# Miniprotein binders against q9bqp7: the designs that were tried, part 172

Target 1, 240 residues: q9bqp7
Amino acid sequence: VPQNWFPIFNPERSDKPNASDPSVPLKIPLQRNVIPSVTRVLQQTMTKQQVFLLERWKQRMILELGEDGFKEYTSNVFLQGKRFHEALESILSPQETLKERDENLLKSGYIESVQHILKDVSGVRALESAVQHETLNYIGLLDCVAEYQGKLCVIDWKTSEKPKPFIQSTFDNPLQVVAYMGAMNHDTNYSFQVQCGLIVVAYKDGSPAHPHFMDAELCSQYWTKWLLRLEEYTEKKKNQ

## First folded at step 18 (miniprotein)

Design Li3
Fold by ESMFold2-Fast, scan of step 18:
Structure Li3 (fold): chain B 240 residues (1-240), chain A 82 residues (1-82)
Amino acid sequence: as target 1 above (240 residues)
Amino acid sequence: SKIWVYVTITAPSPEELYEIVKRIMLLAWEHGGETIYVEIEGNEALILLTLPTEELAEKFAEEVRRLLEELGLRVTVTVERE
């Protein structure tokens, strides 16, 4: 149980469309500051077991690829993820041309992987947009806020070479999603309420992506865990 | 404090592996535990779980071993002590 519990949902907000909502997706730039990011909080509060699993993976990869090969591999994975996010932002943005969309779709197995998910995504409200929780003092950069099968979701796009058929396969991704959700719901730059999350794991070989939908109850459960990680981070920072 | 349990399973196919993983996650929940992480690699899965007490962790571990032996599958269950 967190010492300083705070609600994920804002009772003063609605998920219904508002006439004051912008016609184009919001893209608030992330400003560099001393306030911790969601990813930093999560990285600094990994459990001993999470650290063990990460180090085990790293050692196995180094054994297979060598030190330089591992560095090249991780750099390439990061670049592929970045390109995938850029392609999705382009596809979902009304500013991109049909020619640019077609070219991006042709270039990646990851884009082929998500086609069946994309057909169910509409009503995009935010893309690559900064969020800040004014009360809990953390920031983040979320990938997308859009309707998935009629429900407004914080959507997080992930790339993977190995299958992740369970939400528990996505590591801290559910915590990342609800952290962004709670921040957005209390950020004055946004006027709407998000109550659902979606983690989409895309595959390099074009195999169908795994969608992990998180309803309001599941989001609330992960939110409590996120609050505990945030408290851990704050306490650890005070002791340094 | 929580007791950590590692379960490693090998199954003949990914489909069978996924069904077994679901059953193990449900079994953990029935023993008051929680599934923290599931790693899939080919026909092998690693499941990281927590149980509230050592007694429940050992009971869970024995039930997992029994289940997988009945299915004729390879399994390793490690309970982290201390």
Scores: ipSAE 0.677, ipTM 0.877, lowest interface PAE 1.0, mean pLDDT 87

Design Li30
Fold by ESMFold2-Fast, scan of step 18:
Structure Li30 (fold): chain B 240 residues (1-240), chain A 82 residues (1-82)
Amino acid sequence: as target 1 above (240 residues)
Amino acid sequence: SKIWVYVTITAPSPEELYEIVKRIMRLAWEHGGETIYVEIEGNEALILLTLPTEELAEKFAEEVRRLLEELGLRVTVTVTRE
């Protein structure tokens, strides 16, 4: 794939976002089919180095926790992440009806962890919303599109037990963010241009979340890498 | 065509560890390389990087070892071969 033929930004959407009045955030439902998701593409194109590190981690965890302990641990991590995302969607939505579990999550360390980030978030344009790149044929479900410190961003919320103080600590998350961004910028269900990304890593103990802001230049650099992963995925499907 | 390098370091504190990781990432960039992944766990870090040639990878590895030796800290640097 020639990277310059598939730009991340849409020149037809050069209008600056107008967020003077709040709009109802978009929530396009994800309809799964044969079209690959961003997470599927990334999972299927891991480098041998990434596979080695993942297997090393799994073996260490199984050695420490046992097979059953490892299953319980991974299930718990998944549920914590799901509930964190549900709480954030509730907090950022203009709808004010809260579920009992959302009330409980508002007291959690993860929510305390992100408070200093949330105070800088405004002008929410989309929440838990499906994106599809109509030309490159991939889909995704993004967490949030909102202004962070005055800049419109694709925002990805993450939970972690280990510190992630560097953007390089977030593995393929920057690729995930720019894949969603490029899809949204070329998806007819959306009319605005997003040029920045934000990865927010929250901690259960309430330690301050690490925000990883991605400006337009950095997003363009990661977009080139995403296009290579997508090309690799397509080639593997032809050969298998 | 890229050369993969693993760097494992241990520091006395997380704050000191973060400063050393930043220095190693900058050193890789100065040698034309790229930091792919950084794993932090307590006072230990694993850094996965790529360098454009074997010559630059070996030069980078030697500079990293020298830096950590001057700091009196343990480091393991592994440069992958075909």
Scores: ipSAE 0.692, ipTM 0.885, lowest interface PAE 1.0, mean pLDDT 86

Design Li31
Fold by ESMFold2-Fast, scan of step 18:
Structure Li31 (fold): chain B 240 residues (1-240), chain A 82 residues (1-82)
Amino acid sequence: as target 1 above (240 residues)
Amino acid sequence: SKIWVYVTITAPSPEELYEIVKRIMRLAWEHGGETIYVEIEGNEALILLILPTEELAEKFAEEVRRLLEELGLRVTVTVERE
């Protein structure tokens, strides 16, 4: 149990849509600051076991592809992920964006993979938007906040070449989602409350994406784990 | 301290693999543990779990080995202290 507990949900916020909510999705720019990002906290607090598994994967890939081949592979994976997120932002935004590039982006296997998920997504409230937890002092950039099958969710889009059929296959992604959720729920730039999460793993070959829905109870469980990671990060920083 | 357990299994098909992984995760929960990570590659899975005590970790490991042996499938279970 974390020493400095704080709730994920804000009792001062309504679960119901507010009339003052903007019709256009919010896109608050991420401000670089001395406060840590969600991704930095998670990267700096990996368990010895997670580090071992990551190094094992890295060495196997280098053995298979060579050092230059591994560098090329990881650069390509990063670029594909970036393009996938750009395409989704364009698809979900009511504004005219990426007009001349949309045709090429929409043809990707990753976009084909998520078509059945997108059919259940509506009421988009935020896209590529910055969140800050004012009390816990961390920042993040979330992908999307929208209704999935009628429930308002923080949605995180992931690309993968390998199957991720279990939420436990997504590494620290559940922690990332709840960290963003808790920050948004306590960020003065937003007026609504999110209680659910969704991790969508899209596949390069166009096979159907795996949705990992996180209800309020599951989000609360992962939130406790996130608070422990944040506490560990803070302690490690004090000892440097 | 937490007790870490690695489980590696091979099944004839991805469908059977997924069912077995679910059963192993349920078994860990029944022993007071939790599943930290699941890696899938073809017909093979690596499962990383934590159990609250050495006694429960060994009991879990024994039950996993017994389950997979009864199914006629390959499994390795490694119990490791953090």
Scores: ipSAE 0.671, ipTM 0.879, lowest interface PAE 1.1, mean pLDDT 87

Design Li32
Fold by ESMFold2-Fast, scan of step 18:
Structure Li32 (fold): chain B 240 residues (1-240), chain A 82 residues (1-82)
Amino acid sequence: as target 1 above (240 residues)
Amino acid sequence: SKIWVYVTITAPSPEELYEIVKRIMRLAWEHGGETIYVEIEGNEALILLVLPTEELAEKFAEEVRRLLEELGLRVTVTVERE
C-alpha cells in the first residue's frame, strides 16, 4: 500500500460531453520543467528483474546485429515510432494544416495495422498534449484522449515487430497510461474525467494491432502500482 | 517478501504457446500470484511471475513443471529469492 495515496479519479469531473468542452482537440505543449516525467520515474525505478530482462534483450540484439547494428536498429525503431505518432495525430486531427502532412507517413504497415481500431475511435479531445499532476508533482505527454467504442480513454500508441498479445507483454505501459490519466483528471487545463485506458500495439508487417482495453477497475489497480513507483522515485531522490 | 519465478517455454506453434501461457497465468492467480511480464518470440515465451510466499512459489513451480512435462514441452522454471 502506498504511503502517500491519492485518488486516480476526480469526483468533481464527468466523462460526458459538455457544451464547455473544446470543439478542437487540446494540444498543450510540454515545457521544460524540474518536475519529473512519467517516463523518467518509470526508468529510474525499474526492478532488478526488469533490468535483467532489458540487459538480456540488449545482449541478444548486439550478438545478432553487432554494436553498430544495434545502435542503428534502436535509432530506426525510435524514428518509426515517432513517424507513426505523427501520422496518427494527422489522421485524428480535424485541423487542415495537419491534413497536409506527407502522404508517405499515412502508408506505413503500422497505419494499416491500426485501421480496425481507428474505426472505433471518435470524439477526440486531446492529441500530443502535456499533463501535470499538481499535487503529486509529475508531468507527462500523452498521445491521445478519445472515445474508443463509446468510452473515453487515454490511448497510447505503440509499435512492435514482435507479438504483444497480452497486456503483460507491454511492460510498464499500463502504468504510463494510468499516470497520464491521473494527471489529466487533476490538471486545471482539462475539464473532463477519463476512467479508461487503451494500449494499442501496431505491427510493422500490417498484421492486426492488439488493443489492450483497461476499464476503471483495472486502471485503479495499476494506479496503486504507479503510486508505489512514484514513492520509490521520490525516496531515491532524497538519498542522492 | 515476494518470490519471483521465471518460466521459459518452447511450443510447436505460436497458437499453442499462447494457450499454454494463459494456463500458466491462471495457475499463478490460483496460487495467489501475479504475472508481471510475458515475452513472446516465435515459438518461445518467457514468463515472469511473483508469488506471495516461498511455499506457494514452490507449489506453483512444481505444478507448472508437471503440466509442461505431461504435454511433452521444453520448459525451465527458476525460483528466485530476493
Scores: ipSAE 0.637, ipTM 0.870, lowest interface PAE 1.2, mean pLDDT 87

Design Li33
Fold by ESMFold2-Fast, scan of step 18:
Structure Li33 (fold): chain B 240 residues (1-240), chain A 82 residues (1-82)
Amino acid sequence: as target 1 above (240 residues)
Amino acid sequence: SKIWVYVTITAPSPEELYEIVKRIMRLAWEHGGETIYVEIEGNEALILLKLPTEELAEKFAEEVRRLLEELGLRVTVTVERE
């Protein structure tokens, strides 16, 4: 039970499509300042158990690859993720020439992995767009807001070499999605309401991506956990 | 004052592994607990769970061990505080 509860959904906003909404996806630039990002809040409030699992993974990888090999591996994972996000932004943008060129230049197993998910994605409202929660004082950069199987979702694209068949396999990703959702629903740069989330885990070998759909109830449950992580971050900041 | 439980299991196939993981997650829920993290590596899974009391955590752990022993599968269950 967070001490300072705040709603994830905005009762003053409609979940219905508005004809006056821009036909081009929104792309509000991220302006970094002293306000913490969703990623920073989550990194600074990992549980001892999360830290233990991360350390165990690191030690296993270092034993297998060596210290220099581990650094190279993590650098390559980061670069692959970055290229995957850039390819998806291009594919989902209304510019056909950019879609065509980037698909050929950035084609990978990850893009093959998500094809069956992309077929169900339409009505893109925002891409690589900044969100800010002025009341709760955090910012983020979300990947995508679009309809998935007819429901408006905050969509987060993830890459993985290992199977993530359960939403619990995605670590803090559900918290990241609802944090973006709550910020967007209360951000004056946006006029619509999002009530659903989608985490898409794409695989390097082209195996079909795992979609983890989050309905409004599940989003509300993860929102409570996000508020607790944000509260913990704020308390730790006061004691620095 | 929540109690953490680590479960490591090995199954003959990914399909069987996924079904067992689902059963373990359901058992945790039945004991008032929550599944925090699931890691899959080939035919092995590590599950991190959180239970409300030590009594419920021990009961859950024993039920998980019994379940996998009945299935003839390898399991390790570790209950820890903090």
Scores: ipSAE 0.723, ipTM 0.894, lowest interface PAE 0.9, mean pLDDT 87

Design Li34
Fold by ESMFold2-Fast, scan of step 18:
Structure Li34 (fold): chain B 240 residues (1-240), chain A 82 residues (1-82)
Amino acid sequence: as target 1 above (240 residues)
Amino acid sequence: SWIWVYVTITAPSPEELYEIVKRIMRLAWEHGGETIYVEIEGNEALILLTLPTEELAEKFAEEVRRLLEELGLRVTVTVERE
């Protein structure tokens, strides 16, 4: 049980849209701050086992590609992910008057991979938008908030070259999603409540993406684990 | 404190692999543990699990070995000591 337990859901908020909600998706810019980001907290609180897995992967890749090849590979993976997110933001945004659509970005294998998921996505409320938990003092940049099969979700888009058929294959992604959810639910820039999460793993070869839906109960379970990671991060920063 | 268990499996196909992984995850739950991570590479999987005691971890490991031996599949199960 975390020492500073805080609820993920805000009892003052409804998950139903109201007339005061903006008609265009919100895009709050991420402000440079000393407050830690979700990804920083997770990176700084990896278990010995997670560090071992990462180091094992790194060594195997270096053996196959060489040091320079590994750097090129990781740069390309990062760039592919960035382009995938840019393409999704473009696809889900109702207005592109100032941005030219890059047809090459819209035709990638990753975009083909998510087509069946996108057909079930509607009612987009936020895209590439900053969230801050003022009370718990962390920030994040979420990918998307939209209805998936009729349920309002924090949606996180991931790229992968290897199959991720189980939610346990997505590492700390569930923690990332609920951290964003808890922050958004308590951030004054937003008026709605999100109670569900969705992790979508897209594949480079265009094979169908794996959706990992997280209902309110599962989100609450991961939220408790996120609070423990946040507590560990705070304790480590005090001790340096 | 919780005990870590590593399971490595090789199956003839991804579909068979996925079913075996599900069975192992359920077996861990039945022994009071949980699945922390699953890595899939072709027809191979690495599963990281935690069990609440060393006794339960050893019992779980023995059940996993027995299950996969009955299926004629390759498996390694490692219980992390202190």
Scores: ipSAE 0.540, ipTM 0.830, lowest interface PAE 1.7, mean pLDDT 86

Design Li35
Fold by ESMFold2-Fast, scan of step 18:
Structure Li35 (fold): chain B 240 residues (1-240), chain A 82 residues (1-82)
Amino acid sequence: as target 1 above (240 residues)
Amino acid sequence: STIWVYVTITAPSPEELYEIVKRIMRLAWEHGGETIYVEIEGNEALILLTLPTEELAEKFAEEVRRLLEELGLRVTVTVERE
């Protein structure tokens, strides 16, 4: 699908706050249906290089930890990531009850890692909220939409054991962010325009998180790549 | 067919490593290539790149080896066809 037929930005929308915006962040629930999710599209269209890197990683981990150790490790990584997202939703939500219930989650090294990033985050408009691109027929669940250093961003929170100082260390994360952005910009449940992305990689030991800011130009470049992945997914489904 | 290039480098510090990785990514871009993945572990990095032709991949690999040899650093560059 050519990018010029399906633009990422909606020229009819503004990225400025307005008086009709809700005082609390939007949290639209994700409804399961036949429409593919962003993560499914990306998983089913992995490049040969991505498959190679994933298999190399699995082989090294199994050699080091054994089969059972590898399963335990991956389960722990998943659980840590889930708890980190729950803590951030609690911190960024103005509702007291959410903060009270998740108090124990606020004490992790991952939360210490992102403190310097959170100081620059304001004007939260959406948290753990569903997006759907009605024309391109895909759905997603984004982490956060807020202003980062004065720019409205789709923000994606990641945990990592190893340093990821380059955006190229984050695999398909830029594609995931722009897919959510394009969907939100064309979803009738939302009224604002997002033109920037932010991937925040947090570390368990509390070392400073790495922010990967994506301006409008970079988002447009990754949007073109996302459209190619979506087209590949659609073609593969026709052949099933 | 895509040409894969694997670069592994070791530097005295993470700060020096990061600067060298940036230079290698820039060199790949200048040769029409793309950086697919960068893995950092201590003072060592693995960079996976693709180049559009075998000729460009070989030229890129030679320039990377030259760069790191001038810096007195350990490097391995492997070029593979798909």
Scores: ipSAE 0.538, ipTM 0.838, lowest interface PAE 1.6, mean pLDDT 86

Design Li36
Fold by ESMFold2-Fast, scan of step 18:
Structure Li36 (fold): chain B 240 residues (1-240), chain A 82 residues (1-82)
Amino acid sequence: as target 1 above (240 residues)
Amino acid sequence: SRIWVYVTITAPSPEELYEIVKRIMRLAWEHGGETIYVEIEGNEALILLTLPTEELAEKFAEEVRRLLEELGLRVTVTVERE
């Protein structure tokens, strides 16, 4: 168990809409900071098994594509993901002008893949918004906070060319989601509480996206694992 | 602090593969273990799991081999001590 345990949920907050809440989704910009990001913490605390699998994949790809081909492939994957997130932010924005631009972006297989998920998404509270946990000293940039099937969720949009039918197929994504959730729940820039997560894996060929819903109990379980990763990161920094 | 187990399976279809993976994950949970990662590629899967003791890991491995044998499918189960 983590030595410096901290709760993921904030008992002072509600997940219900308040009349004083902004009518437009929040978009707090991520500032350059010496405080570690969620992705950096996770990257620097991978298990030996995770490191081995990543290196094996990298070497296989380099053998198949060459060094230049591998660089091009990874750059294209990054750009596809960025464009997918930009399209989703546009689609979920309440602004009419942005919705008109979205029509051209709906042509991608990834956007086709998530259509059945988007039908169940409403009440958007935040888009591409920065979160900071001032007590635990980490930051992040979450994709979306919205209601999914009536439940307020931190939603993380992922792209994949291979099937990810199980939440365990998404690697550290559940840890990323709960890290954002815990930060948002204790960030003074936000007033509401999130208790659920959703990882949506979209497919390039337009195959139906896999939604991985995380209820409050599952989020609490992953939160304990995230705290252990954060503790490991802090120890490694002290010893550098 | 835990024992690592690698399970590699091949099934005739993705649908059968998914059902077998679910059964293996449930079996691990019943032995006090945890599924860390699942990799799917066509009709093949790699499952990375942890079990709390060597004895439980061996029991789990035996039950996985038995399950796949009853289904007439290929499986490789590797137990790695830390």
Scores: ipSAE 0.590, ipTM 0.856, lowest interface PAE 1.4, mean pLDDT 87

Design Li37
Fold by ESMFold2-Fast, scan of step 18:
Structure Li37 (fold): chain B 240 residues (1-240), chain A 82 residues (1-82)
Amino acid sequence: as target 1 above (240 residues)
Amino acid sequence: SKIWVYVTITAPSPEELYEIVKRIMRLAFEHGGETIYVEIEGNEALILLTLPTEELAEKFAEEVRRLLEELGLRVTVTVERE
């Protein structure tokens, strides 16, 4: 157990909507500050094995595409991911009408890939919204909080060209999801409790997305691992 | 301190590959280990795992090799040592 253990779930919160809860999904802007983001903590605490695999992938891609080709490829992957998130935010915003640019984004293979998942998504409570764990001192920007098959989830949308049929195919994504969950459950900007996670891996060719549902028990297991990564980050920062 | 193990396998189809990966992940769990990462590319998979001791890692590696040899499939198992 981590030295600075803290619970992921807040016993003072309910996962059911309150009559006083806003009808429009929350979108708290991410404020620039010195508090580390979830992604920075994870990037700074990668294992030697994770670094090795990333470098192996990079070398393989450079060999295939060349230096300039690799830069163009990674830039395009980033842009495609950004457009996919923008399209999903538009689709899931209950008070928006489809605009011309949103219609063009809806024609992507990634959007086709997630259609079967979107049918089971409802009750959206937050979109592209900032979370902060004031006690553990980290921040993040989550994609979505909504009901998936009747369960309130932190939902993380991912794009991939390679199959990710196992949750273990998603690297640190489960840690990212539970970090956002724990932060939101203890953030005064939110009044509800999230106990489940969902990682949705969408495919460029329109192949059906892989949903990786994380129940409360699995979230608690990954939360312990996230706390260890956060502790490692804090120790490395002190020793700098 | 955990022992890191890399498993690389090739199967005739993605469906068979996925079943073999699941069996390997289950086998690691039975030996007290964890699957850290699975990379899929066509009919090939790379599995990164941890085992709690060198003894368990060696036992796991031997059982993985035996399993794949019985299936007539290509496998490479690498155990990181001190």
Scores: ipSAE 0.709, ipTM 0.891, lowest interface PAE 1.0, mean pLDDT 88

